# VH-VL binders against q9lss7, part 54

Target 1, 226 residues: q9lss7
Amino acid sequence: MGNTSDDDKILSYEDVVLRRSDLDILNGPIFLNDRVIEFYLSFLSTVHSSTTISLIPPSIAFWISNCPDTEYLKDFMKPLNLRDKDLLILPVNDNSNVEVAEGGLHWSLLVYYKEANTFVHHDSYMGVNRWSAKQLFKAVSPFVSNGDASYKECTDTPQQKNGYDCGVFLLATARVICEWFSSGGMKNRDELWFANVKETVPDLVNHLREEILALIKKLMSESVSK
Below, E stands for the ipSAE of ESMFold2; O stands for the ipSAE of OpenDDE; V2 stands for 0.75 times the mean of E and O plus 0.25 times the DockQ between their complexes.

## First folded at step 18 (VH-VL; framework fv_gevokizumab)

Design gn2 (at its last look DockQ between E and O 0.75; V2 from the best seeds 0.82)
Fold by OpenDDE, look of step 18:
Structure gn2 (fold): chain C 226 residues (1-226), chain A 118 residues (1-118), chain B 107 residues (1-107)
Amino acid sequence: as target 1 above (226 residues)
Amino acid sequence: QVQLQESGPGLVKPSQTLSLTCSFSGFSLSTSSVGVGWIRQPSGKGLEWLAYIYWDRDKSYNPSLKSRLTISKDTSKNQVSLKITSVTAADTAVYFCARYPASTFDYWGQGTLVTVSS
Amino acid sequence: DIQMTQSTSSLSASVGDRVTITCRASQRITNYLAWYQQKPGKAVKLLIYYTSSLQSGVPSRFSGSGSGTDYTLTISSLQQEDFATYFCQQSYSEPYTFGQGTKLEIK
């Protein structure tokens, strides 16, 4: 009898519903799921409330990447108004099965920076998501630029040392980039946020799970008081 | 081209400290994308991970040997060192250093044989 | 610790053969598995990482597959230079652990 308690709703945050099992994921050496990633990206979106920053949920990014109908994709993309965004944060997953959500086992981060008209892929595990990232890039690029955006792999992306922290690296990297952008960014097209990521993410990933857990607990307590 | 080369004493007496050095080229430990690790292989046996060190403060040791292992780096010399204290015959092995990008070892040295004997 | 098991310690094959080497983990490692080639007197060579990603410079005749606890290295057409010992390694969690190795010998 699967412990029904593990599926209990514990928090509603924006459009994300977290469950008891999500806390277990954060507490253990367990792969972060879509919900946890979506939650924290949503949180970052609230922290960085700029209308020019868009943090795309994992499910949306996946759908964009795997949409079989270009016309449908066009319609879907219209309300997102991605052309008006200066920074896009897009989670990448290696899920190859379009019929199964959350089927992937590795997370990475694709970032679009309008000023540089470039997509940058951050993969914490030897670029294993390069293909998936490129697919997402191809799908998104027409909606953010005139199709002339560049794509690059960040070679100085901090690397994970296990098989369960890729999502943590994704979130840490996203946070650093959002902070970088909110601080005014850099006009140098060649440097962008790379140094910040390199210098900050390795330490951030060491405690980010705990931080996210603390955040969730705080939000839970606040929800009960209302 | 990435290259790594191990150096060691060849022979160590029991209870002494084994000191190994890994010299490498073609990459630097000043980047966040790579570290260096040590792996050993007793004759006719499998591989055993010992430790790794990154460019930053991050080090890790095999828990089974942690109390006896010390890994260090000299970035200016492109060297990583490993010390194993209180060696016994069980520490007789070929010792490899390898580049460590992400919980994987993509380039290896040829290894150096260390024999623990009286 | 995660134990890695290669059930076949030795395998004989001929040039041109399709060869499969298996590796099993004691727990799920979610595709974080690497394959190495070892030859006497030579540096160990990474062949495959993350189950199926081919290391740069490795011939395309090498491929990896698997999921959960079971993984496979395949050599589609064995070449003379492929006679060696092959090791799997889980990259899922510390301590990193290797299989016992499979020695591929000429028939």
Scores: ipSAE 0.908, ipTM 0.944, lowest interface PAE 0.5, mean pLDDT 94
Fold by ESMFold2, look of step 18:
Structure gn2 (fold): chain C 226 residues (1-226), chain A 118 residues (1-118), chain B 107 residues (1-107)
Amino acid sequence: as target 1 above (226 residues)
Amino acid sequence: QVQLQESGPGLVKPSQTLSLTCSFSGFSLSTSSVGVGWIRQPSGKGLEWLAYIYWDRDKSYNPSLKSRLTISKDTSKNQVSLKITSVTAADTAVYFCARYPASTFDYWGQGTLVTVSS
Amino acid sequence: DIQMTQSTSSLSASVGDRVTITCRASQRITNYLAWYQQKPGKAVKLLIYYTSSLQSGVPSRFSGSGSGTDYTLTISSLQQEDFATYFCQQSYSEPYTFGQGTKLEIK
């Protein structure tokens, strides 16, 4: 008996349902929720439609990190076909009782790139999600690399200057990495996508909320036109 | 090791412009995703954030002083400068520069006292 | 602007004591809080960021906790070198603001 607020559904996009309050979140200096994160990751999936890219929903990434049974995890992971993926985008949330007093206060991004056999963690606030990212890395690594993948903390990741834009940094970084991969990937032998992220994300985060709002409104208009 | 050092005039007359320079070592604004900020402390009082300038040229000012502040950087010299126009006795303080990785200040200089006096 | 309040301006304690310093924000800052140590004639030192993350080189006797609007710095066993003034700072939004300080005096 779950509904405590009258919050209208405004858009159904793929398997994501957005509500009117999600527009308010994007408009304000407000922490982005799971729905907005999942929506934009789903949008990136359609823009970068490739069978070798997987953008994992926040709820799925959280569940993988917190699955208590390694045999059950194996059964859960099999249908995901992660070994077939060249790029894996995993949102990280600090919904851990052991690290954060209130779960879900900080978003960051974990990325697996098969050609380098490397997981890279991008944290826009001084690496504070490092533990959560390592939990997710440990859970996923056996299913992409037999557990021999490298883990790298990208210490030169663009940093947020406030306490509410971590989700915006997550989405901007994911978008830049998807664009990097779709343009052929490994263009600079000295760094994977690191230079692209450093060069592009700082400016992108200044207008990404507005872009997502405009995208949602455009999609709402298209869903009403029949 | 990361080090920052402030330099300033010591004494400034009212209505003049106060110019401060932060010289730093152990990091570079061309190779690190950090910035430098300025904080001041009037005698016996708390700390007041003034401004930062970031590696990507983003900058921001405390709104209470914004009309009087200008921050700039010289990346090749590892220096950041702050100017405060139209100073009064209320601007007498110890001025600190500090490294600004993300909304915090992880390494600070020892501070330089600036006195505004006729 | 977010106001940061340290209700205790001065605190006396002995070496070996457990000391707790408190800080309150005028709104929720969702763990975006830092603690600094200031000694006379010395550079200010960052101790803790994001409520509980210990800065490199800071002794493990320092720890931070809290949530929402209420945050604490704890020194588990006070040492002679811990005589200083301690400031909290919200790192949630500009303008970044500091508490007025708590001066820790060693008996």
Scores: ipSAE 0.788, ipTM 0.893, lowest interface PAE 0.9, mean pLDDT 89
ESMFold2 (binder alone), look of step 18: mean pLDDT 91; pTM 0.930

Design gn3 (at its last look DockQ between E and O 0.77; V2 from the best seeds 0.81)
Fold by ESMFold2, look of step 18:
Structure gn3 (fold): chain C 226 residues (1-226), chain A 118 residues (1-118), chain B 107 residues (1-107)
Amino acid sequence: as target 1 above (226 residues)
Amino acid sequence: QVQLQESGPGLVKPSQTLSLTCSFSGFSLSTSSVGVGWIRQPSGKGLEWLAYIYWDKDKSYNPSLKSRLTISKDTSKNQVSLKITSVTAADTAVYFCARYPASTFDYWGQGTLVTVSS
Amino acid sequence: DIQMTQSTSSLSASVGDRVTITCRASQRITHYLAWYQQKPGKAVKLLIYYAESLQSGVPSRFSGSGSGTDYTLTISSLQQEDFATYFCQQSYSEPYTFGQGTKLEIK
C-alpha cells in the first residue's frame, strides 16, 4: 500500500520520521514496518531515560547482523558504547525470505542484561527467528562482554496467533522489560522478567496499536504548537 | 513425548449435543505457553479448523460454526473439551485435537470418529 | 476467509523420485504456511511450518519453499513411507484454512 501524494511526513521524533502511511499500518491488521518499531523504541528510551539502557534501532541491528567485515563492525560499534550498558534491547528481523517491500517477514526481540551476562531471545512465533537472533548475539557479544555471555531462548514467550502482530509483540515485550528494569531488575537469575512478560504482554498486545496511534497524534499536536 | 488422545461418543443422534474431550501429556497449559485446538475431517474430505483455547484462556472459533461451539479447558487435568450443539449428518467426521503453539498445530491425536445418525 | 488451493488432487510417483506439491493462497500470507502429512488411521504429522522451517523429527528430504501466494513442498528422494495425503494450511489469520489435499500414490 502507499500513495506518494498521501505519504507526507507527519512527525519527526528523534532520528525517525513518521509518514501518513504509518498511521494506516497501525490502524489495520498489518505487519509493522521498521519506522513504527524505531519510533516506539525511541519513545521507550525517553520514558526510561538512563545512560545504562540502550534500545537499538531496527536498521542498526540488521546492519550489525549482516556486516561481513569485522574491522568495519568494530568501528561502527565504538560510538554505541555498549560495554557501559546494563540493558540492551535489540530488534531481530528475518530478512532471508523478504516477501514484503516494507522490510522483513518476522520481528522478534533479543535482550542483553549485564547483571546476568545473558542474552535472551523472545520470539512470538515458534522460534522461527532463532538463527537470526544467534547471528545478532554472536555479532554483539564481543562488544558487551569478553565473548563469554550466555544465550537463552525463552520458551515461555507469549505467542502471536496471526501473521501481522509480531511487531506488536516485540514492542510490548520490550516495554515490559524496560519497566521491569526501571523497577529494580534482577532478584533471581532464573526469573528475570519472564513472569512479568508472560502475565502482561498478552493483554497489552490487544491495545498497543491504539496506544501508539494516540501517542503519535499527541506528539504531532505538540510539534505543531512549537 | 507429547501425546494427545480424543474421546467421544462414537454415535450421536441429530439435534443433540456432541461432546468431545482431549486428554494430553508431555506438556501442561500451566507451564507451556501453548494451547489446544480442534480440527475435523469428514470422510474422504479435507480438514476444517473448529476452535482453539490457549494457556491464557484466550479462545477462538471458526465463524461458520461459532454459534454451535463451546471450548473449555481443565488445566489441572490436562484436558480440553469441545461441545457442538444441534448436530446434523454434516457433522459426521473424524475429530482431532492438536497442540496449538501459534496458529499452527504441531502434535495431533489419532482422531475419533463421530457419526450423526438415526 | 483465505482459500487454500492444491490444484493437484492426486500424484503418482516411484520410490526415489523427486516430488513437488503446490499450494496457492487467495491472498498473500507472508510465509505463514504449514504442511501436514496424513495416513489413514494415523495422527496427522506436521512437516513444515513458516513455509520452510522443518519440524523436529521430520527427515531432511522434506523441504518447503515459496513466497507471496505460491508455496511448495518438496520430497527430494521419495521413500515407501512417504505415500500419504499432504495438506497445506495458512497460519496467517483466522479462520485457519487448509488445502483440499494431494494424495501421493505409488506408481
Scores: ipSAE 0.747, ipTM 0.878, lowest interface PAE 1.0, mean pLDDT 89
Fold by OpenDDE, look of step 18:
Structure gn3 (fold): chain C 226 residues (1-226), chain A 118 residues (1-118), chain B 107 residues (1-107)
Amino acid sequence: as target 1 above (226 residues)
Amino acid sequence: QVQLQESGPGLVKPSQTLSLTCSFSGFSLSTSSVGVGWIRQPSGKGLEWLAYIYWDKDKSYNPSLKSRLTISKDTSKNQVSLKITSVTAADTAVYFCARYPASTFDYWGQGTLVTVSS
Amino acid sequence: DIQMTQSTSSLSASVGDRVTITCRASQRITHYLAWYQQKPGKAVKLLIYYAESLQSGVPSRFSGSGSGTDYTLTISSLQQEDFATYFCQQSYSEPYTFGQGTKLEIK
């Protein structure tokens, strides 16, 4: 019986409502949930306030991937204007049950880079989300290109060393890629951000939970003062 | 093809330091996001994880043995080394090195037997 | 530390049999489980990772299933070369721990 206190709202940030239990997740060796991931992606979106970057919330990515009706998907995708985006950040989850929210056990990251017209999948656990990522790729590709976008697995993606930091790796990787893009990116289609990810993510994941916690606390304090 | 091979002294006296070397091929710690770990198996017993060292600066030890373990890597030689200090009869085991991609060991050496005896 | 338990230390079967080996974790490990095959004089072989993902090069007769704390390795049709010892390993948290092993012997 989850302590009612654990469900208390602690912060509203953009479209995300964080709860006390989310802090517990960040403090412990606990799997990051959709809310925490959505929060930080939203935060990154504010930091990298480019109209050409889109960080897709987990729930939206999941819906895109699992939408049973193609016509519905078309309508759903219209307001997203993905064709106008130069960089897409898409969280991937291995949830196979559309009826169960947050049923997945592993997070990974799918990234679309328009300049290279390529999707790149970053999986921190031996590519276990390859199928899910490909499914999302197939669903999204028609809306970002004329259907000729390539798909790649990044083989040099830093790997997690436990069963609870996949979300952290997702967020760290997303951050690095956004930073890479905001710094001007690379015109080299072969290198893209791979070196940056390899170089930076292993260290970033070691303290990202703490950083996110500090951010939330800061935002909480600011909200009380208003 | 990924291959790993353990080398050790075969016999070590009690209280001495056991030094093991893992030589590997088919991958490099400088170019691959993988690590190398050590696992041991006493005769007739299960497997025990000892340590791993990753392609970056990250390394970890089994807490039960941490004070006695030192893992290191030489990327130029494609070697990983493990030292165990103050060995006892309890350290008699087959020692394996294995490639360590993600909290899992996907390729193993054949193992090297180390006997601690006076 | 997470304790891994294989309740069956030894199992006898015949070629062609469907064989199941079970592994239980002392806590929830959310699919972060691997299965290994060990044969005398040979390198340990990874069979399954993340509870159900088949390692490259491993025959399709091997499969993994389970959730939470309980996991199963299944050999759909046992072959002669499958007689070996099988270990589960939790990859959820350090220290990584293994089951005691299940020796699959010819009947």
Scores: ipSAE 0.906, ipTM 0.945, lowest interface PAE 0.5, mean pLDDT 94
ESMFold2 (binder alone), look of step 18: mean pLDDT 91; pTM 0.927

